# VH-VL binders against Peptidoglycan editing factor PgeF (pgeF), part 37

Target 1, 264 residues: Peptidoglycan editing factor PgeF (pgeF), of Synechocystis sp. (p74606)
Amino acid sequence: MTMGDDLWGWQNINGSPYLTCALLAPWPHAFFTRAFYPQLPEQLITYLDPQGKAFRVKQVHGDVTLTATEIGQTPLAPDSTHPPADGIISDAPHQGVWVASADCTPVLIGDLIGKRVAAIHAGWRGTKARIVPKTIDKFLALGSELKDLRVALGPAIAGEVYQVDPWVALEVGQSVQAVQKLATEEQQWDHLSTMVNPPVLPDAEPEKYRLDVRRINQLQLLELGFAQEQIAVAPHCTFQMEELFFSYRRTHTKEVQWSGIVSY
Key: E = the ipSAE of ESMFold2; O = the ipSAE of OpenDDE; V2 = 0.75 times the mean of E and O plus 0.25 times the DockQ between their complexes.

## First folded at step 15 (VH-VL; framework fv_canakinumab)

Design t3 (from p1 with heavy chain D107S; at its last look DockQ between E and O 0.04; V2 from the best seeds 0.00; counts 0 for: pae E 2.03 > 2, placed apart)
Fold by OpenDDE, look of step 15:
Structure t3 (fold): chain C 264 residues (1-264), chain A 122 residues (1-122), chain B 107 residues (1-107)
Amino acid sequence: as target 1 above (264 residues)
Amino acid sequence: QVQLVESGGGVVQPGRSLRLSCAASGFTFSSYTMNWVRQAPGKGLEWVAIIWYDGSEKYYADSVKGRFTISRDNSKNTLYLQMNGLRAEDTAVYYCARDRGYPEDTSYFDIWGQGTLVTVSS
Amino acid sequence: EIVLTQSPDFQSVTPKEKVTITCRASQSISSYLHWYQQKPDQSPKLLIKYASQSFSGVPSRFSGSGSGTDFTLTINSLEAEDAAAYYCHQSYSLPLTFGPGTKVDIK
C-alpha cells in the first residue's frame, strides 16, 4: 500500500518547481526537477540552508552508504573528485546530503529524534543489493531507532513503463526476503505478480517484464518493521513526466536531477 | 597483460550472417562495459553497439539495429557480435573496446583489440 | 544524435611545429569528450580523456582543452612518430559518436 498524493507537494523557486514530501517536513529537503539543471548540490544547498554544506558521492550503483565524515576519509573513485558510494548519512547539523538520478529511485530519510538524515541512490542494482536496508542498519548502529525514521521514495521510472529482462526482474524481486524464502522460481514469480500493488508485471513484448523498483524498496522497508505511515512513495514517473524530469530510458543522456535533505 | 583479441572476420556475401568474437584477458571482464566499433576501409570510426557489464542493457547504432546482436559470456571472458543480413556498407574492420565507465555511465575506451576484417561482397 | 565535427580534415606539418585540432559538438557534452590516435594499420589508442586529462603513457607534448561544444587537441612539438589520424569521441549520450577524424602527415 502506498501513501496518497496528499503527502506530496510542489514548491517553486523563481518559477522553477521542485517536489517535497510531508513526511520530511521537519527538514529542508527537495526532489529537484530538470528546471534546476545544471546546478550542483553546492549551489542547490543555498536554497535549503544558507549555512549548509553539501555532500555527494560518486554513484556506482552499489550498496555502500558513507557518513559525511567517512566521505572525507574514503579514497576517491577513479576519474572523480568524490569517493564511490550510493548513500550518504549526515553526522552533524547543517549537512545537506545529495544524490543524483534520472530513472533510479532517490531516497531521502529523516530521523525525528537522532537528527541524522540520509540520501540514497537506489537503482535496480542497488535495490537488489538492499542498499536501503543496509543504510537503515547503519542508522541503527549509529543510535537511531526504527520508529523515529521517515522515508520518502522520490520520483523515478514507474513500474508500468520500466521494461526489464526477466532475470533482472527476478533477481531484484528476490531481494525481498519473503520472496527469497519461496521454494521455486515459479512461486516467486507468482508472488511478485499477484501481491497487492505487484512490483513485477508482464510486458506486451515477449520475454520482457515491467519492474517497480520503488515498490521493491517499500517491501524491503516493511520487512524491516517500518509502518506504512513511515514510508511515502512518490507517484511521479520520470519517464512519463518529461516536462519535469530527465529520464535515461527516454533520452539516454547524462542529465540528472538532484535530491537532497539537510540536517539540523 | 590486458588484452582484447577479435576473431571471426572474413568474406561473406550480402544477406549472409557472421559472428564475431572478442576474447578478453588480463582483467576482470565481467566488471566492464564493452563496445564494438567499426572502421570502413579508408574511413573513420563508427560506434556499433554497447553492452553493460552484466548484459542487462544493450544499445545499437541505427545503422545496425535489428540486424546485429551484441552479447557476452562473462564465464568465458568473451564478447560477441552476431551480424545478420549483412550489407556491403557493413564492410569494415571491427574492434572490440573496453569502456571505463561505471554502470549506466559511459566513458572512454582505454583498451582496443587489433580488429578483425569483415568484407561483404557479391 | 550528437554530431561531432573536426577541423582541419588534413594537415601536413613540419617536425617540431605546433599542431592544433578542433572538435565541435552539435550540443553541449560537458567534458565527455575523448581523443584517440590511430596510426596506419594500427588500432586506435586513447590520448586524452574528459577533454583535458592525459592518459597514462601519453607524451607530455599532447594536451587537450575545452568544454561544452568546443574542444581542442594540441601537439606542442610534432614528432615524426605523431603522423596519424586523430578522432574525437563523445560519451555524453547514446548513440556514441566519433568525429570524422583529422589526418596529420609529416612534411
Scores: ipSAE 0.850, ipTM 0.924, lowest interface PAE 0.6, mean pLDDT 96
Fold by ESMFold2, look of step 15:
Parts: sequence; C-alpha cells; structure tokens
Structure t3 (fold): chain C 264 residues (1-264), chain A 122 residues (1-122), chain B 107 residues (1-107)
Amino acid sequence: as target 1 above (264 residues)
Amino acid sequence: QVQLVESGGGVVQPGRSLRLSCAASGFTFSSYTMNWVRQAPGKGLEWVAIIWYDGSEKYYADSVKGRFTISRDNSKNTLYLQMNGLRAEDTAVYYCARDRGYPEDTSYFDIWGQGTLVTVSS
Amino acid sequence: EIVLTQSPDFQSVTPKEKVTITCRASQSISSYLHWYQQKPDQSPKLLIKYASQSFSGVPSRFSGSGSGTDFTLTINSLEAEDAAAYYCHQSYSLPLTFGPGTKVDIK
C-alpha cells in the first residue's frame, strides 16, 4: 500500500537511526537498525520506557506466541536462557515485547482499547504455520476486538530478492485460505502470481521463485477481516539496505536487529 | 541407541560419480539439520555441506559447489551426498554429523558417523 | 570465509602436565567456537561447545575459554588416553570451517 509507505518515519538516537510506524504512535516502539548492535532488548527498552521490563524468547521459526506470564512458565529451549517461541503478547503495563530479525518479518501489534501489545518473528516457516493469525486469535481470546488492533509489518527481505524453491513458495502461499481452497495447484500458482501486488514472483533461474513473505502476512490479516488502514507494511528490504540492516541471506552470520513495542 | 552410519564409499576414477548415504537411528531425524564433513588421509577436517532439517536450504563449501549435492529423505531417516565430477583432492573419509542448531543458527556437531572412505585414483 | 588457525601444530607432553591449544579466527565469531577430539582411526568427538561449555560426559580436566577471535582449549592434567588430534570449529558463519588441528602426543 502506497498510503502505508507514508506511515513510516526515521528517528535517531545519538546518531543511530531507527524506524517507527504512525499506526503504532500510541505505544513506545521501534524497528531498530544494525546501528544499535550489539545492544539487547534489556538495554534497548530504556530508550522506549525506562520503567519497562523487556521480554524475549528463543526464536525457533515456529508458530507459538507466549504471554509475558507464560514465558516464566515455559521450559527453556536447549542451550538457551529463554523458552522457545516466535511471538510475545503483553499481559500487564510497562512490558516491552521484542523479536530479533535479519530478513524475517518483525510484526508489532497494538490494541487501542485493550492496551495489549505483541511482537512476532514471522519468517517463511512461521508464516506458513500462520503465526500472525494465531496471535490475533490469542488477542481475541484475551478480550481484544479486531477493529481495535493495529499491525505494522517491519523491515524484512523483499520479495523481489528472496529466491526460494517452488515448494516453499507454494506452501507458504497456501497459508492464505483463499489460495488453499482453490481446486488445483495450477490455479493456486496463477492466483499467487497474478493478483495485485503478487506475493510470488518469477526468478531468472529455472525452478526457482521469489517470495514476498510480508505480502503473505498482509494477505492473512486482510482475510481475517482487518481493514487496510489497520495494517502498515514497511517497504524496507533488509537484504538490499546493507547500511541499515543485517541480512542472513546476504552474509550468513548471526547478527540481528531488534524490534519492540511497550505496553502502557 | 543414537547413531549415524555412512555407506557408499569406494574407489573411483577421476570424473566419475558416487552417492553416499548416512542412515540415522535412535532419534527424530527430521528434527535435525545435518552436515557432511570430510578428512583427507593424514589431513584435517573440512566442512563439505549442510542441509536444514526440512530440506529447505542447502549450502556447500566452495571446493565442492556445483559438483556435490546434499539431500535428505526424512521418511527413510537418510542423508545423502551425490558427488559428481570427482577429483583426486576429493579423496577422504566422509562423515555425516548432526547439527544441534536451528535454521540460521548453526551450532556444534554432537553425533558423528564412523565415516566412509572415498578414494579417487586413476 | 572465516579462517581458523591453531597453535601449536604438534605437542609432545609429559603425563599429568598442562596442555594449552589456541585457536584464532580471522574475524570475530563471538562464542560460536567448538572443540573436538579425534583419536587415531576414530570419528571426532565433541569436547567443548560455545567456547567454554563442557559437553556431557567430558572429563573435567578439559576446559575452554575465549571469545571474539582468540580461543583456548586446556587439558589441566594430561592422561594417556588424551593423545589425539584436537580441532576447533566455528559455527558463526557459512561456510562452516575447522581449524587445521593440533596433535598431542605423550612423551
């Protein structure tokens, strides 16, 4: 969405740039850049809420979202001081919820009325498993209403550069229920490739495709009944914008940027 | 008992092909990323290739890129290495190894097979 | 590609003495450095993970330290069964790489 592009603003702390979304203006939040490395959420939260407590998980590219309370109740991941999950939803004021990314989509969510916030790490595996819709279901189960939610899909690898195998593109595309319900795979491919702002693009290499994971997440949200003005999609590509973001596809190294949002 | 068993090694002429297999048992094979590592006689260890637990991504050492293909069949608990265009410098014992890392978070190798010898000679 | 070097190439050590092996990375790899032992005609076995964490069942005489670019494996009191080659391995970046190895023999 062209209008969504106008929602994104660059901010600065001591010469280090980070990104905010106007749709999430009621909540302290940030999509931090590589300039903040190696700072962790426990340090980064002080820029957003000096009284806040940072919550994070060991991301495993899955579909689990934990509340802040559930984090303390969930067994730790192997070799980690954090439980395995890929999303966090707040359940009290002054909780900062955080995800790391280096190509996967960081998703921040705020509830205008219920005051809960969430952060989701949505790579292609989590997107295939519908982590974002599952997190929305969790908001609703906690008493939120869909119309009050605001969702920002942050900087990630762009579809125009994200080469994948055909089965990856198709299976992630099938996570959109309108696609999954089409009678044949030929129809599914056609739909994914020819819709407005298609999530699947051709690649010059035979037997390869390009996949826009942010667009798939956006489609999942629209399918749940979100209005377009409730969703912002960052146009920023972590692979192409090396000066601002780490990218696993580009370097195959462990560096990440953090994105977070704080409840009030 | 957790184990990895390689097979398919042998003596071949330069330019020929071999297919190595690594049979896994005693653990949920489909939950683990897998690696091939080789060791030329009297030399050190050299990483060859990695494949994610679901087969979604594969990466290779420059020395074998374009000639070797790593693959897996999770229904058979088997890892494969297809080796084409073999050269004398590919002569080595080939090990399969279990990676304890998640995708994009590679880690240590906690279980190794006993290896299978590939000899490339004219 | 991250190059690992090891020093020394070879050590001959009196039983009960301390062995020190160093591994240096061509760039920072944080703590993504692991140590393996390989006895003659055997597969490698994991000793130390993440620079300093002992793997299950590894004798307490083995320890690791370091971060960034400089790493050390220490055998505090060498036993006869410790005669082997020792390799460092970085898992920080693809392609994965090993050090060239250090051979430790008993005097």
Scores: ipSAE 0.702, ipTM 0.879, lowest interface PAE 1.8, mean pLDDT 94
ESMFold2 (binder alone), look of step 15: mean pLDDT 95; pTM 0.965
ESMFold2, look of step 19: ipSAE 0.667; ipTM 0.868
ESMFold2 (binder alone), look of step 19: mean pLDDT 95; pTM 0.964
OpenDDE, look of step 19: ipSAE 0.416; ipTM 0.738

Design t4 (from q5 with light chain S28R; at its last fold request DockQ between E and O 0.90; V2 from the best seeds 0.00; counts 0 for: pae E 2.04 > 2)
Fold by OpenDDE, fold request of step 20:
Structure t4 (fold): chain C 264 residues (1-264), chain A 122 residues (1-122), chain B 107 residues (1-107)
Amino acid sequence: as target 1 above (264 residues)
Amino acid sequence: QVQLVESGGGVVQPGRSLRLSCAASGFTFSSYTMNWVRQAPGKGLEWVAIIWYDGSEKYYADSVKGRFTISRDNSKNTLYLQMNGLRAEDTAVYYCARDRGYPEDTNYFDIWGQGTLVTVSS
Amino acid sequence: EIVLTQSPDFQSVTPKEKVTITCRASQRISSYLHWYQQKPDQSPKLLIKYASQSFSGVPSRFSGSGSGTDFTLTINSLEAEDAAAYYCHQSYSLPLTFGPGTKVDIK
């Protein structure tokens, strides 16, 4: 289940707060808040590693994760100075990998032995497409072992307040293999809504549901063989905590916070 | 080759309803966020509504919220605007416009239809 | 909502002269400002995207600049066919909004 508040702590830079996770303590990392807007990763990395180089991508709500090397080799996205992807894996020391988010789930990963780190942007679409499992597969292909990975799911819109259409909830839910294997949609709905810490909650409005995208990502990781102790899920809601976070669902603006981790 | 064609406009009395359609061709309709933009006679452009490429979210201008409904059928490459409770101030040429961007992102309108005229008068 | 203003409202210009149109946003919108041209009895056409990027097929005499709150559309050497209304548009936040437009006539 979700690791509690003991894993999550607030830090401060010149009066501006940012969030860290104890599971990622070996690596400089940060889930920055709105207080750091409009600073970009190239600036923010100086707070984590003065010698670090920042890597980011054009996030497209897809399922592609690139290594730092591949970023330099991949064609740029249209109208962008970065290649399209939604995840980055480091491949050398002093590489800071970054993703931007408002309500979408920022995921940071560290490998205790392999030394690679990752940042993943996991909205409901990327989650549906299993971007986190795919990124884990890439770690393994690069020589990492599952037992050595630590995963932190950062601040995002909470399931309690993230209203979605039924088909969205179901499709995202079906990205969990155990759900997909159920024979009927009715069984799938029951499972998604009755399991411990259910990812799908009812809504006051008919034909609407509340979706916990972080919970879905957690379930996907557990299916891969992760132990619960390897996964930290932030309890912070970007929608409800407006003093600290931007939320597109709340304000419909393009402000985002950056989440990053630096390899060593 | 890339084209948007609006239809369904006409003259209608206040309080009545009208449904506009926008037929898309020459591109993968299901990959693009779509918008309705209107222009009153002799006036400027006014954004009306937006719908994500997959129909997962919809947003409206305050002036039409609660009265208009944007929808799409990707299997038919068609965008719709259901207009209820029409008012005189809704009189305008209505354009469908393609938003060039990625999911959940608002960008520029690179493709416009020729528009369809809606006249609300008693 | 983000309010866009334009200046001037109207101008009559001699061919080959330089035309400058400004657009101001009520708050910072980074570079999420776009320019459209609309000729009489025609649909709007995209000219400039993201403040300064020319859209494909747009003549080189058109250019855009600015960021934050102040933006400019420039026609370096006006041609007769450039008689039209020009609108700025912000896509930084919902609701999406347009400027009131600038009408350019040929003197």
Scores: ipSAE 0.896, ipTM 0.941, lowest interface PAE 0.5, mean pLDDT 96
Fold by ESMFold2, look of step 15:
Structure t4 (fold): chain C 264 residues (1-264), chain A 122 residues (1-122), chain B 107 residues (1-107)
Amino acid sequence: as target 1 above (264 residues)
Amino acid sequence: QVQLVESGGGVVQPGRSLRLSCAASGFTFSSYTMNWVRQAPGKGLEWVAIIWYDGSEKYYADSVKGRFTISRDNSKNTLYLQMNGLRAEDTAVYYCARDRGYPEDTNYFDIWGQGTLVTVSS
Amino acid sequence: EIVLTQSPDFQSVTPKEKVTITCRASQRISSYLHWYQQKPDQSPKLLIKYASQSFSGVPSRFSGSGSGTDFTLTINSLEAEDAAAYYCHQSYSLPLTFGPGTKVDIK
């Protein structure tokens, strides 16, 4: 139930805590906390790789992942200095790939053999659209092998506090192929609510449910053929741990934390 | 020719209800978060409510919370405001406005309707 | 809730003169402040986004500046058609809020 607690370690820089994952130990990486605000990836990368270049995108809650090269080739999003995407894959050494979050799941990926790394922003919309599986497909198309990948799902809003409308819970749940293949919505609801560690939980308010987006992403990865030991899921809730993390659901302000990983 | 057209305003007694509509044309309505903003006679602008592009989240000003409900029908390109328990202080021109925020975000309002007048008077 | 205040409440200005309007936020909002013009009996129209970026089709005489808590809208040579109310709006946090407005009239 608390799988992966042993994999997660707190680190400090001048009293400011950040989180690392043992599955990603070969790569400089961090899930930074609110303590690093207002530092940006261009500053934060110096803690991880002083030779590194930071790569960012304008996150649009979609399903697109760009390589570092593709970022330079993609038109900028309106009102932004970055192209629209929600994931980044490295394609050369010393590239730091970064995502911002404030409840949505930051996903960091490393390839033990192919050396490329990725960062993904996976909110419920991106999870419904299967951004993580699509990014894995992109790794494979670039020559990676599934067995060599290591995935860390970082701090996010926990299912036990993430209230959503029923259609949101159902449509995100349907992104799991085993659920989607069931013949009726009744069967789909039953599966989502009764499996071990269910991604859909009841809410006290009528016509509301609670959704565990990290659990849905974990299920998507397992369906792709990942072994459990290739996936780490952080137990940390951005909403409940206000000393450590910003949460959009909590404050409705624009502050975020950054998570990043650097290739070598 | 992008436009928003409000309707459903009128004169009602205190405690009664009205439903406002905002018809959108000339753009992909289902891609945009929408807002209601009101303006009492001779007064400034007051934000009332917001609904995300897909209807997934809704938020309200404290002055209307519990009485007003924002909704949308993306198949009809229409935004709604259900106003219950109307009070004299709800008397205003009601505007709908298109939010240029990215998904799950808020930003500037680039398109406004012409407004519809609601008068709450006995 | 973030309160926006505007100064002055009212200006009567000779044509071709410079108009300056300030907006102050009760807390830091970065550059998430926008300016609207509302002419008599009309809907508001966006003038300036992100404190200083002109919206499409807005005459070059309109400009904005500031960040954090203090923001300014400038009309560097007032035209007759610029007689209007001007509102600032913050999009930094919910609930969204507007300033109380500044009325600008022609002398």
Scores: ipSAE 0.716, ipTM 0.884, lowest interface PAE 1.7, mean pLDDT 95
ESMFold2 (binder alone), look of step 15: mean pLDDT 94; pTM 0.959
OpenDDE, look of step 15: ipSAE 0.848; ipTM 0.921
ESMFold2, look of step 16: ipSAE 0.687; ipTM 0.875
ESMFold2 (binder alone), look of step 16: mean pLDDT 94; pTM 0.959
OpenDDE, look of step 16: ipSAE 0.848; ipTM 0.921
ESMFold2, fold request of step 20: ipSAE 0.667, 0.657, 0.661; ipTM 0.869, 0.869, 0.868
ESMFold2 (binder alone), fold request of step 20: mean pLDDT 94, 94, 94; pTM 0.958, 0.958, 0.958
OpenDDE, fold request of step 20: ipSAE 0.894, 0.896; ipTM 0.940, 0.942

Design t5 (from q5 with heavy chain S31D; at its last look DockQ between E and O 0.91; V2 from the best seeds 0.79)
Fold by OpenDDE, look of step 15:
Structure t5 (fold): chain C 264 residues (1-264), chain A 122 residues (1-122), chain B 107 residues (1-107)
Amino acid sequence: as target 1 above (264 residues)
Amino acid sequence: QVQLVESGGGVVQPGRSLRLSCAASGFTFSDYTMNWVRQAPGKGLEWVAIIWYDGSEKYYADSVKGRFTISRDNSKNTLYLQMNGLRAEDTAVYYCARDRGYPEDTNYFDIWGQGTLVTVSS
Amino acid sequence: EIVLTQSPDFQSVTPKEKVTITCRASQSISSYLHWYQQKPDQSPKLLIKYASQSFSGVPSRFSGSGSGTDFTLTINSLEAEDAAAYYCHQSYSLPLTFGPGTKVDIK
């Protein structure tokens, strides 16, 4: 069962809206909208924590998550001022961790007891590579407990409109352990398309499928032992809600919105 | 050494088809997004098509959409351009070019082939 | 699509003189503007990436500047070997587009 929009609320800064999640209420956080473009995390952090320091990485659609400390120790990506990664975990108070996205799924995590927070960029490639489960493993290795974590999957392109090739849908679907355990691809397709709130749906166009990347991430989390109440999935679609969000699939531009959460 | 070598060009009549190939060597082909760029005689450069490193996405210029198909075989380190319904205005030198962008991030073209000439004439 | 324009279309220059080529975008492309050199009967070669970063092996006399919509390629002291066409290219959005080119000839 997906936690609905009752957990999600709109806030406003000088007439510009941004989205928050009730599960992450203990932490300053925001899923910012296109209204804040072209502001960067270094500016946006001031809206969440005037004492906060912003951390971001060069996103490469991989499965690497770095701590704030590791960011300073990791070689920079080519042609970038940041190290390559797609997730960030805080390791001290007043650290704002940020990811940029258009259609890809921004994931924010808070630890109620350990006090660490995270931001993850989870496109279909990162999702296939299980970046969220790997980030959770890193939380646990750092002393967090699963029961204390709260996860919000932010605005992204909805499964209703995210058209992909069959092999993409299947490979991403196979990142769910229960699916991978099935003996045949036919069984895997059947499972992915017939389960409750199916992450894969047929498309009107032949040999195309619709993929719900957020649903896949949710399934991965549930397999780890998360309770449904620990996970919030935004109902907002970046493709369909053009007045609020950028979408690469829609406009094929490099414009993105930022999602961030601040530790305390 | 890093190298791209185009082939398959020639003289064809309007309405006919032609398939271009681009052989890559000296680098991990499967790590790079690839492009086709063409240049009509005495004219400027025109982007034709792009394909992601893993083939997951393809995009085309409006001038060739519906007629051209970009594809790749990473096991063969080869990029392809299938050109159907060729027109006189498709006459050009066709270059394959390597993109330096990360996945879903288009950037500059740092490596170009020598080009192959396609002439469409009656 | 993002339209790129260049100025001038053609320039005949005496060796050792300064050459300035302008590229203008129809909308902001941040710094996703690149410059290529194409000599007669040769493939294009990358000169400048991201508006102002020189590519490896490019002589120091070449430089780029600009952001947003207005960009400039500068050759501080033209050499005979610099006779070529120069193209700007944007990678901010699809479709990818090139400027019409500037031909630099030697007097």
Scores: ipSAE 0.845, ipTM 0.920, lowest interface PAE 0.6, mean pLDDT 96
Fold by ESMFold2, look of step 15:
Structure t5 (fold): chain C 264 residues (1-264), chain A 122 residues (1-122), chain B 107 residues (1-107)
Amino acid sequence: as target 1 above (264 residues)
Amino acid sequence: QVQLVESGGGVVQPGRSLRLSCAASGFTFSDYTMNWVRQAPGKGLEWVAIIWYDGSEKYYADSVKGRFTISRDNSKNTLYLQMNGLRAEDTAVYYCARDRGYPEDTNYFDIWGQGTLVTVSS
Amino acid sequence: EIVLTQSPDFQSVTPKEKVTITCRASQSISSYLHWYQQKPDQSPKLLIKYASQSFSGVPSRFSGSGSGTDFTLTINSLEAEDAAAYYCHQSYSLPLTFGPGTKVDIK
């Protein structure tokens, strides 16, 4: 597996498994599995912090991250009791921040010194729009320092099974600055397909590629100056591990799992 | 104000092709997922195809898969349906419909066009 | 795919009386069930979204209820203009599907 494989631990609540990451050990957190469906963050937070308050948003595959306070100040999304966003940063103790996923990457972040935590829903659209770097910028604007941040990229659809159209692969790849700065698309394709642990893989079907969205997010973080040891990438594939995770690509239904982290 | 207008229907022989267009106006077309829905004479509604707002993914009913292709040109506010290998069973009024959902979160259809009739001879 | 069935196929109803139409899903679809009205020679129009939420501009005599697999559309006091076909539609899962329709005529 990868060098960070020993960072991921299976935990159990009454027979139901969930994942934790050692980089986030200071904070109560979880990448829950399908076994917790249909429980919502308002129920799930009791496993992490019985005194905590759960915060969630209406995910729209965008690039907006809101603080817990901003959630109360932002107009609701149509047909929803939540404002539109795809990331949440805590701004007080005992706040649980949550995202839903079923193939898109759930990203949990903790600030060892500043105490803020975040949860981000990073699908390919949000990744193309650089939601993770934008959230890091928001941490820095709030007084955090890069060296104090720890980032976990949770279970998601693996690149080896995530078939996409060429323009999707290329445009998401261009969100990596080293790729965007190359003079031609030919150079960009070459870079994306030949680097170590390439984020773009070939597909047997003509005019299709495979895209590793977690790897792209990892590359974006490395470009911002994160050290390798500040980033953990889950090896788990939501599509291939049907017994543990829902996958929209597999079933085209609306079931999701939740991932969350609680500030103190 | 907000409207969808289908065009391109007509009478064609079995095995031939036809392209339908749906012109959108009065809203930001590129914000919305779009669908085609058809209705055979005297029958009910049948979903045909869907395309996400950015054109990234397309899905089809089994009855048309491999023969029909949905597409969109957001710069022209236009949705298309390319229909190849037409059969008598494809005879219907074809509607375009605006989906209020997001990718992986399809929803209700709040705006429908007037429809365009496709008749497959024989 | 998720199959929707409707009952009855047809109703002939005296003006001012109540109309009840049911829609049943082959699997749970939560509340992702929507109702459309189609008057003769017209396009469908949305009446009810999410099983029970009235769409903007829809007369108050139309209401919806249900969740999971069993859903109901009710017209509390039928008006002449309500003579139409009524369709349920699920948006829970691809492929999207419609019920077969219920035709309501004035007696």
Scores: ipSAE 0.668, ipTM 0.868, lowest interface PAE 2.0, mean pLDDT 94
ESMFold2 (binder alone), look of step 15: mean pLDDT 94; pTM 0.958

